# VH-VL binders against StAR-related lipid transfer protein 4 (Stard4): the designs that were tried, part 10

Target 1, 199 residues: StAR-related lipid transfer protein 4 (Stard4), of Mus musculus (Mouse) (q99jv5)
Amino acid sequence: ASISTKLQNTLIQYHSIKEDEWRVAKKVKDVTVWRKPSEEFNGYLYKAQGVMDDVVNNVIDHIRPGPWRLDWDRLMTSLDVLEHFEENCCVMRYTTAGQLLNIISPREFVDFSYTVGYEEGLLSCGVSVEWSETRPEFVRGYNHPCGWFCVPLKDSPSQSLLTGYIQTDLRGMIPQSAVDTAMASTLANFYSDLRKGLR
Short names: E, the ipSAE of ESMFold2; O, the ipSAE of OpenDDE; V2, 0.75 times the mean of E and O plus 0.25 times the DockQ between their complexes.

## First folded at step 5 (VH-VL; framework fv_nezutatug)

Design e5 (from n05 with heavy chain D104F; at its last look DockQ between E and O 0.90; V2 from the best seeds 0.00; counts 0 for: pae E 5.1 > 2)
Fold by ESMFold2, look of step 5:
Structure e5 (fold): chain C 199 residues (1-199), chain A 122 residues (1-122), chain B 107 residues (1-107)
Amino acid sequence: as target 1 above (199 residues)
Amino acid sequence: QVQLQESGPGLVKPSQTLSLTCTVSGYSISSGYYWGWIRQHPGKGLEWIGSIYHSGSTYYNPSLKSLVTISADTSKNQFSLKLSSVTAADTAVYYCAREVDYYFSEGYMDVWGQGTTVTVSS
Amino acid sequence: DIQMTQSPSSVSASVGDRVTITCKASQGISSYLAWYQQKPGKAPEPLIYAASSLQSGVPSRFSGSGSGTDFTLTISSLQPEDFATYYCQQSYSTPYTFGQGTKLEIK
């Protein structure tokens, strides 16, 4: 209960950060990615935004833990629900592929996931939790509070505006240039892959 | 072996619409990748015009966005370029190309057509 | 738009020479840099992607390096078939942009 309320409030706070605090990291194929220094760790908080050609419920159903995520997200290689609490929250474990010719080796995350209403749309958010079981083929990463806001476009009811906040500590020994390359590109590719999966 | 072939008129009058078609063989355009148009001006470098995904999503060079339309016809395994209100500045060799959509190689053109020369002249 | 500037505009060299061509981006593009080879009357041909990865079938005498804003294409021992124009291209952001080209001529 407490974790979901703190998580939701933190994401709403990120969604109110003033425009002048953000620096553009990447613009490509109708997606803009910004970043600013994180207050949670020695790294960056990323913001991404783009329009999706689908309604909020379908967009969020493809992002939250569920049957569709592995069909479209080519970075995510596995997804397991480890604990169920309610229909809208769980603990999930997922893994990601290696990146930059495996300079970033495969990662594993164990996250609390929570989906809730936000304005006329939805917020699907998460944060990593303690989980002692590890697997040697993966580096255990850590997601600080993260999430996806999805609201309908007022003048185009078949479309949604998808805004994400991501701050991932990839852990391990990774050159900072590799981290920078991976984060902005991964977020742009998230939108591209999701758009392909919704069709 | 994937092959791309441009077709269309070599001479277009100013203010008219330039229309080109790229025919793809050895690969189905509905199977992935982006499909793009690039032009090369006389004595100058290369300019990306835009790209399309087979589902209809398009991305254009902002300098041409109001003048350009790219479309795909998956039943004919073709994609097309339409450039309106042409001037002498649009005289170039036009290439179609396959644009890679894999992580960290996005936007790389790994297969090119042979090119078609378009002259805009009265 | 990200401007890509190549140096030099032309190079005159002999078979067996080591040739270096540079490409500079007007802002950081990470490693999203490709190189193409174009012979007269032909389309550009893929050479290098992701700054340093050789396209399949490209001879090992070609190599690419760099990250951020400064990139280099090197031909370690020039062969007769390498006389062409070389272009760099950034794919970090749209619009994708190309360098103005470097013409490599036989001496």
Scores: ipSAE 0.253, ipTM 0.722, lowest interface PAE 5.1, mean pLDDT 89
Fold by OpenDDE, look of step 5:
Structure e5 (fold): chain C 199 residues (1-199), chain A 122 residues (1-122), chain B 107 residues (1-107)
Amino acid sequence: as target 1 above (199 residues)
Amino acid sequence: QVQLQESGPGLVKPSQTLSLTCTVSGYSISSGYYWGWIRQHPGKGLEWIGSIYHSGSTYYNPSLKSLVTISADTSKNQFSLKLSSVTAADTAVYYCAREVDYYFSEGYMDVWGQGTTVTVSS
Amino acid sequence: DIQMTQSPSSVSASVGDRVTITCKASQGISSYLAWYQQKPGKAPEPLIYAASSLQSGVPSRFSGSGSGTDFTLTISSLQPEDFATYYCQQSYSTPYTFGQGTKLEIK
């Protein structure tokens, strides 16, 4: 309960960051990715935003830990819920495929996940936690507070505005340029894949 | 192998609508990728017009957005381009192409049609 | 829109020569850069994607390098079939934009 509350408040703070503090990292196919220096680690906090042609509940159901994420997200190669605390709170372990032609080897993440109502929509947020043992075949990454806001469009309730905040420490020895490229591309592709998955 | 073929009138009068169709063979457009239109004015470079996913999602060059409509017909394995209110500036070779949609490799065209010349003239 | 500028606009070379073509983006585009070859009366064909990845079927004498704003296409040993016009294209941001082209001619 303490973690979820703190996590939610942190994401709300990110969502309140002024526009002029962000710099565009990528803008492709009606998705914009911004970044700013993170206060959590020596890297960037990324902001991504795009409109989804679906209702909030369905969008979030595809994003949150569950049976649907692996169906559409090409970057995610496995997803296991390690423990449920309540219906909207769990610890999950997931792995990612190699990125940038395997310059970035596969990663493993163990995250606390929390989904809660936000305005007329939902917030699905998470943060890495020290939980299970590391596996030698994966580099353990770390997600600082991150999440997705999804709210219905005012003039079109059948559509949703999806805004993500991501600040991932991929760890390992990776050139910063590769990290920057990977993060921007990952977020852009996230929207593309999700849009495909929702249809 | 994947092949793309443009078809449509080679001559269009000013203020009329240019209509082209791209027929894809050797690959189903419903299997993935984006499908794009690119044109090349005589003696000039290449201009991306827009792209479509088989689900109907379209993306257009803002410089042409108000005049361009791209559609897809999965049953025929085709996608089409309509450009309204054409002028002499729209005279060009028009190419359809397959736009790559792989992680970290999106946005370039890996397979092209042979191109079709469209002349706007009275 | 992102502007792509190629240099030179034209170059004359001989078979066996090492040829280098450059492409400059008006802003940083990371590695979202492709190269195409176009022969007269033909459609462009992809050579390089992601700045340095060789398209399948393309001879190894072609290579790409660069990141950010400056990119280079290199032909290590020019062959007769390589005389053509070359274009760079950014996929960092829509709309996708191409360079103005570099015409590689026989000296």
Scores: ipSAE 0.378, ipTM 0.803, lowest interface PAE 1.6, mean pLDDT 93
ESMFold2 (binder alone), look of step 5: mean pLDDT 91; pTM 0.943

Design e6 (from n05 with light chain S30N S53Y; at its last look DockQ between E and O 0.52; V2 from the best seeds 0.00; counts 0 for: pae E 3.4 > 2)
Fold by OpenDDE, look of step 6:
Structure e6 (fold): chain C 199 residues (1-199), chain A 122 residues (1-122), chain B 107 residues (1-107)
Amino acid sequence: as target 1 above (199 residues)
Amino acid sequence: QVQLQESGPGLVKPSQTLSLTCTVSGYSISSGYYWGWIRQHPGKGLEWIGSIYHSGSTYYNPSLKSLVTISADTSKNQFSLKLSSVTAADTAVYYCAREVDYYDSEGYMDVWGQGTTVTVSS
Amino acid sequence: DIQMTQSPSSVSASVGDRVTITCKASQGINSYLAWYQQKPGKAPEPLIYAASYLQSGVPSRFSGSGSGTDFTLTISSLQPEDFATYYCQQSYSTPYTFGQGTKLEIK
């Protein structure tokens, strides 16, 4: 409960950051990715935004831990719910595929996940937590507070505005330039893949 | 072998709608990739018009967005381009192409049609 | 939009020559850069993708290098069939944009 509250508040704070504090990192296929230096680690906080041609509930259902994420997200290679606390809270473990032509090896993440109502939409957020079980075949990454806001478009309720805030420490020995490239590309592809998955 | 072939009228009058179809063979458009249109004005460079995923997701060049419609027909393994209110500036060779959709290599065209010349003239 | 500027606009060379064409992006595009070859009356054909990867079927005399804003296409030993116009294309952001082209002519 303490984690969820803090996490939600943090994301809301991110969502209130003024536009002039962000710098465009990538703009592709009707998705814009911004970045600014993170206050959580020596890296960037990314903001991504795009319109989805689907209702909020369905969009978030595809994003949040569940059976649908693996169907469309090309970056995610596995997803396991390790613990269930409440209806909208869980600890999940997932793995990601290699990136940048395998310059970045697959990663593993263990995240607390929380989904809650936000305005007329939903916020699905998460943060990495310590987990004792280690798998040596994976490099453990770390997600600082991150999440996805999804709200219906005012003029078109059948569409949703999806805004993400991501700040991932991939860890390992990766050039920062590679990390930056990977993050921007990953976020852009996330939207593209999600759009492909939404039917 | 994947092949793309453009088809449509080679002559269009000003203010009319240019309509082209790309027929894909040797590969199902439903299997993946994006499918794009590129044009080349005489003596000029290449201009990306837009692309479509077989599910219907379209992306357009903002300079042409208001005038361009790209659609896909998976049953016919075709995708089409419509450009409305054409002018002499729209005279060009029009190419359909397959747009690669892989991490770090996405967005380039790996297979092209032969191109079809469209002239806008009264 | 990201502007792509090629240099030179035209180049004359002889068979066997080493030829270098450059492409500059108006902003960083990482490695999202492709090179195409276009012969008169023909469609462009991909040569290089992701800045340095050779497209399948393309002769090894072609190579690409660069990242960020500056890119280079190199033909190590020019062959008669290589006389054509070459284009770079960025795929980092939409709209995708092409360089103005470099015409490689026989000296």
Scores: ipSAE 0.639, ipTM 0.874, lowest interface PAE 0.9, mean pLDDT 95
Fold by ESMFold2-Fast, scan of step 7:
Structure e6 (fold): chain C 199 residues (1-199), chain A 122 residues (1-122), chain B 107 residues (1-107)
Amino acid sequence: as target 1 above (199 residues)
Amino acid sequence: QVQLQESGPGLVKPSQTLSLTCTVSGYSISSGYYWGWIRQHPGKGLEWIGSIYHSGSTYYNPSLKSLVTISADTSKNQFSLKLSSVTAADTAVYYCAREVDYYDSEGYMDVWGQGTTVTVSS
Amino acid sequence: DIQMTQSPSSVSASVGDRVTITCKASQGINSYLAWYQQKPGKAPEPLIYAASYLQSGVPSRFSGSGSGTDFTLTISSLQPEDFATYYCQQSYSTPYTFGQGTKLEIK
């Protein structure tokens, strides 16, 4: 509960950051990705935004931990729910594929996940937690507060606006240009992959 | 091996609609990627026209002023370009291409058709 | 639109030479840059993606480097079959744009 309240409040703060604080990182195919220096670590807080041709509940159900995520998310290679607290709250472990010909080797994350109502829509958010066991085939990454806001589009109730905030420390020794390329690209492709998966 | 082949009339009259089709073999359009059109004017560089995902989502070069329509027919494993109100300036070699949609290579065109020459004249 | 400028527009070189072609973007594009080779009368062939990664089947004498606004394509030891026009392409934002091309002719 304490964790969920702090996490929710942090994402709402990100959602309130003024437009002039963001710098465009990538803009392609109906997705804009911005970034700004993170207040949590020596990296970036990324923001992505785009329109979905589906209702809020269906969009968020594909994003939050559950049976559908691996069906569409090509970056995610495994997803295990480690602890269930309630229907909208869990601790999960997931892994990601290597990127850029394995210059970024496969990562592993252990996140607290929480989904809650926000205005006329939903917020699904997460943050990495301490987990002592590691698997040698993966580098343990760390997600500072991250989340997805989804709200109905005004005057178009069959569509929704999806806004994401991602703040990932990939760890290891990775060239900055590779990190920059991978992070902006993964966010843009998250939207492309999700749009394909919603049908 | 994935192959793309353009087809359509080599001659189009001014003010008419140019219609080209790209037939894809060795890969199903409904399995992914974006599928695009690029053209090359005589003695000039390459110009991206637009792309389609098999679901019907399209992206067009704004410089073509809503004159372009791209469509896909997954049952025939084809996608098509229509360019309306053509002029002599639309004379070019037209290529279809597969556009990578992967996280680290988005927008890279990894397979190209051989190209079809279109001349706009009376 | 992002403007891509290649230099030189043409170059003459001998077999065995090291050849360098440059591409400049009008704004930062990170590593979202590809290189294509086009031989007379043929479609462009993919060479390099994400600025520095070779397309499968492309000879190791080709290499790419750079990030942000300045990019380079290098051929370490020019072969007769490398006669072609080379194009760079940015995929950072739509519309995707190409450089004007660099024509490589063998002396």
Scores: ipSAE 0.012, ipTM 0.622, lowest interface PAE 8.3, mean pLDDT 88
Fold by ESMFold2, look of step 5:
Structure e6 (fold): chain C 199 residues (1-199), chain A 122 residues (1-122), chain B 107 residues (1-107)
Amino acid sequence: as target 1 above (199 residues)
Amino acid sequence: QVQLQESGPGLVKPSQTLSLTCTVSGYSISSGYYWGWIRQHPGKGLEWIGSIYHSGSTYYNPSLKSLVTISADTSKNQFSLKLSSVTAADTAVYYCAREVDYYDSEGYMDVWGQGTTVTVSS
Amino acid sequence: DIQMTQSPSSVSASVGDRVTITCKASQGINSYLAWYQQKPGKAPEPLIYAASYLQSGVPSRFSGSGSGTDFTLTISSLQPEDFATYYCQQSYSTPYTFGQGTKLEIK
């Protein structure tokens, strides 16, 4: 409904942000990660981009909520679909491993997820929602509007271009340098792990 | 327990192809990480040559890209370096190494081979 | 390519001294910086990753700091086994590049 339309429009707006507003945060193995200050919280909005050697539908099917996500994403330690609405949207709860020698302790997120068509490809996006149940072994984080655009590469129909926008408030007492280091690294490694998992 | 061991000729003639193999023990190269080659020139520092993931994805130093091939043989638990058209400038100690690919960190070498000296001379 | 420049090229110090060596990047690399120790005739061994995180098994006398372009490796109390050449390496961008090395000589 209205939430999904606002989320989609926000991601499309991020996708139109001019190139000179971004600063490179990491550039390894044919993946570029950029960042800019977030307008949603005291932190960064990250952009990541790289080519995948697979078609849009298969790439997005491995990213969106579902059983395939845990097969390849080493950072994600659990995934539960809490509520189904339609085939293309749900509320999910997921957890992440500790990072940087556990300076970032395991986190938990509860997100609304929505997948929709975008040009000749797909957009899979999400945002955290309020959920009263908490668990003491996790810090409840918050994802501001985030998502993955995936479109076919022109002149290379077996490949797709995957572009992500991520702005995660990890909450808790974490040195800012650790947050900055972990965020860009996990985004670069997201591509590496996904490439490995699509095989 | 992970060990890497380089093998190959110590002397190579100019214009020939340098061919080295790294044998990995204590870990299966098909189980993860990137696997890389680094060389150390006499009296100079270290130079990253390239890295491979066991499924065949390769990443090379652009300065060597047209001359270098890295390949993997998972059945032998080995990966290899070929460097074509060598010159005296390619004389170095060649190391194979395991490149870290952790979700929160990457891009440094946590396990190195012993190194093998390659001299390019007629 | 990102140039990594180490200073000093060599340093001579006594056992027990506090030693610092520096590494400068030709552009900002955030905190994507590793340090290695190489003893004569041996392969390099990792000491520190992400500028300040000690590799498992590395003595606590080693520490790293810095971000952006300027980085420091510190040995708080030099031991005889610390005689080696030290290299920094950036992992911010491929190709990965190394500093030219700093030779630490005991006495």
Scores: ipSAE 0.672, ipTM 0.870, lowest interface PAE 1.7, mean pLDDT 91
ESMFold2 (binder alone), look of step 5: mean pLDDT 92; pTM 0.947
OpenDDE, look of step 5: ipSAE 0.607; ipTM 0.867
ESMFold2, look of step 6: ipSAE 0.389; ipTM 0.773
ESMFold2 (binder alone), look of step 6: mean pLDDT 92; pTM 0.946

## First folded at step 6 (VH-VL; framework fv_nezutatug)

Design f1 (from e6 with light chain N30D; at its last look DockQ between E and O 0.63; V2 from the best seeds 0.00; counts 0 for: pae E 11.4 > 2)
Fold by OpenDDE, look of step 6:
Structure f1 (fold): chain C 199 residues (1-199), chain A 122 residues (1-122), chain B 107 residues (1-107)
Amino acid sequence: as target 1 above (199 residues)
Amino acid sequence: QVQLQESGPGLVKPSQTLSLTCTVSGYSISSGYYWGWIRQHPGKGLEWIGSIYHSGSTYYNPSLKSLVTISADTSKNQFSLKLSSVTAADTAVYYCAREVDYYDSEGYMDVWGQGTTVTVSS
Amino acid sequence: DIQMTQSPSSVSASVGDRVTITCKASQGIDSYLAWYQQKPGKAPEPLIYAASYLQSGVPSRFSGSGSGTDFTLTISSLQPEDFATYYCQQSYSTPYTFGQGTKLEIK
């Protein structure tokens, strides 16, 4: 409960950051990715935004831990719910595929996940937590507070505005330039893949 | 072998709608990739018009967005381009192409049609 | 939009020559850069993707290098069939944009 509250508040704070504090990192296929220096680690906080041609509930259902994420997200190679606390809270473990032509090896993440109502939409957020079980075949990454806001478009309730805030420490020995490239591309592809999955 | 072939009228009058179809053979458009249109004005470079995923997701060049419609027909393994209110500036060779959709290599065209010349003239 | 500027606009060379064409992006595009070859009356054909990867079927005399804003296409030993116009294309952001082209002519 303490984690969820803090996490939600943090994301809401991110969502209130003024536009002039963000710098465009990538703009592709009707998705814009911004970044700014993170206050949580020596890296960037990314903001991504795009319109989804689907209702909020369905969009978030595809994003949040569940059976649908693996169907469309090309980056995610496995997803396991390790602990379930409430209907909208769990600890999940997932793995990611290699990136940048395998310059970045697969990663593993163990995240607390929380989904809650936000305005007329939903916020699905998460943060990495310590987990004792280790798998040496994976490099453990770390997600600082991150999440996805999804709200219906005012003029078109059948569409949703999806805004993400991501700040991932991939860890390992990766050039920062590679990390930056990977993050921007990953976020852009996330939207593209999600759009494919929703149709 | 994957092949793309453009078809449509080679002559269009000003203010009319240019309509082209790309027929894909040797590969199902439903299997993946994006499918794009590129044009080349006489003596000029290449201009990306837009692309479509077989599910219907479309992305357009903002300079042409208001005038362009790209659609896909998976049953016919075709995708089409409509450009409305054409002018002499729209005279060009129009190419359809397959747009790669892989990590870090996405967005380039790996297979092209032969191109079809469209002239806008009264 | 990201502007792609090629240099030179035209180049004259002889068979056997080493030829270098450059492409500069108005902003960083990482490695999202492709090279195409276009012969008169024909469609462009891909040569290089992801800045340095050779498209299948393309002769090894073609190579690409660069990242960020500066890219290079190199033909190590020019062959008669290589006289054509070459284009770079960025796929980092939409709209995708092409360089103005480099015409490689016989000296």
Scores: ipSAE 0.687, ipTM 0.888, lowest interface PAE 0.9, mean pLDDT 95
Fold by ESMFold2, look of step 6:
Structure f1 (fold): chain C 199 residues (1-199), chain A 122 residues (1-122), chain B 107 residues (1-107)
Amino acid sequence: as target 1 above (199 residues)
Amino acid sequence: QVQLQESGPGLVKPSQTLSLTCTVSGYSISSGYYWGWIRQHPGKGLEWIGSIYHSGSTYYNPSLKSLVTISADTSKNQFSLKLSSVTAADTAVYYCAREVDYYDSEGYMDVWGQGTTVTVSS
Amino acid sequence: DIQMTQSPSSVSASVGDRVTITCKASQGIDSYLAWYQQKPGKAPEPLIYAASYLQSGVPSRFSGSGSGTDFTLTISSLQPEDFATYYCQQSYSTPYTFGQGTKLEIK
């Protein structure tokens, strides 16, 4: 209802931020990652963009909550759908592996997930929600509004352009340099792993 | 232990195509990582040529892009380099390497072949 | 392309000395920096990844530091087997680029 519309509108707003407000954080393997200060928390809003050699529906089906995500995403260690509302939205709980020799210990997130049409493609977006159950082996992180826009390339109908907006508060006590390295590298690896999984 | 070994002709004439193969043992190239080629010019240092993922996805140094092709043969556990229209400037030691794709060491070459010298001369 | 510049071009040192080699990137590369050791007639060998993490099997006398544009490789007590040429490499963006090398020689 209201949460899904607000989330969608927030992501569309991020997708309208002018390019001169972004600073490049990493550029490798035909993926560019930018960042700017977040308005949601004391951290960064990251933008990532790259071309995928697949159609929008298959790309998004591999990103949204579903059977394929754990097959390719080596950072994600578990994914459970906790509540199913409609075909296109749910509450999910997922966990991530430790990073940088466990300087960033494993995290757990509980997110509302919503997938909707966007122009000739799809938007799959999410935001963390309150969930009382915690597990001691994980630090509970928080995703501020985030999402993936995927649209067809007009001159290459077998390809799509994937643009992501990520605002993760990892919580805990982590050096800023470790956070910056982990976030940019994680986004570049996301593209690399997804490309491998689509093949 | 994972090991990489370059093979191919050591002498190539100008305008011909240089062709090298890297044979990987102790690890299946279809199990992950990128697989790369680096060359070292006499007295000048190291130059990354390009990398391939076993599915066929390739990334090339833009300065060489129109001249270079990297390919993989997962059934033989090999990957190959072709460099067309060579000149004396392409004389170098050519290395194959495993390129790490892990989140904390991305783009790092953690295993190298022993290298093969290629001379381009009339 | 990101240019990597090493300093000095060569170092003459004795066994037991502390040696410092620097690498400067032409733009910020965060911590996407590796170091390699190369002995004459051999392939480069990995030493350090992500600016400061030692490759498995590398002696603890090697250390790396830095972020952004300025990076340092330090050998705390030089051993006879450490005489070699050292290269830094950035992996912040493709094309990956290497420094021009620093030759460490016996004094």
Scores: ipSAE 0.000, ipTM 0.576, lowest interface PAE 11.4, mean pLDDT 87
ESMFold2 (binder alone), look of step 6: mean pLDDT 92; pTM 0.947

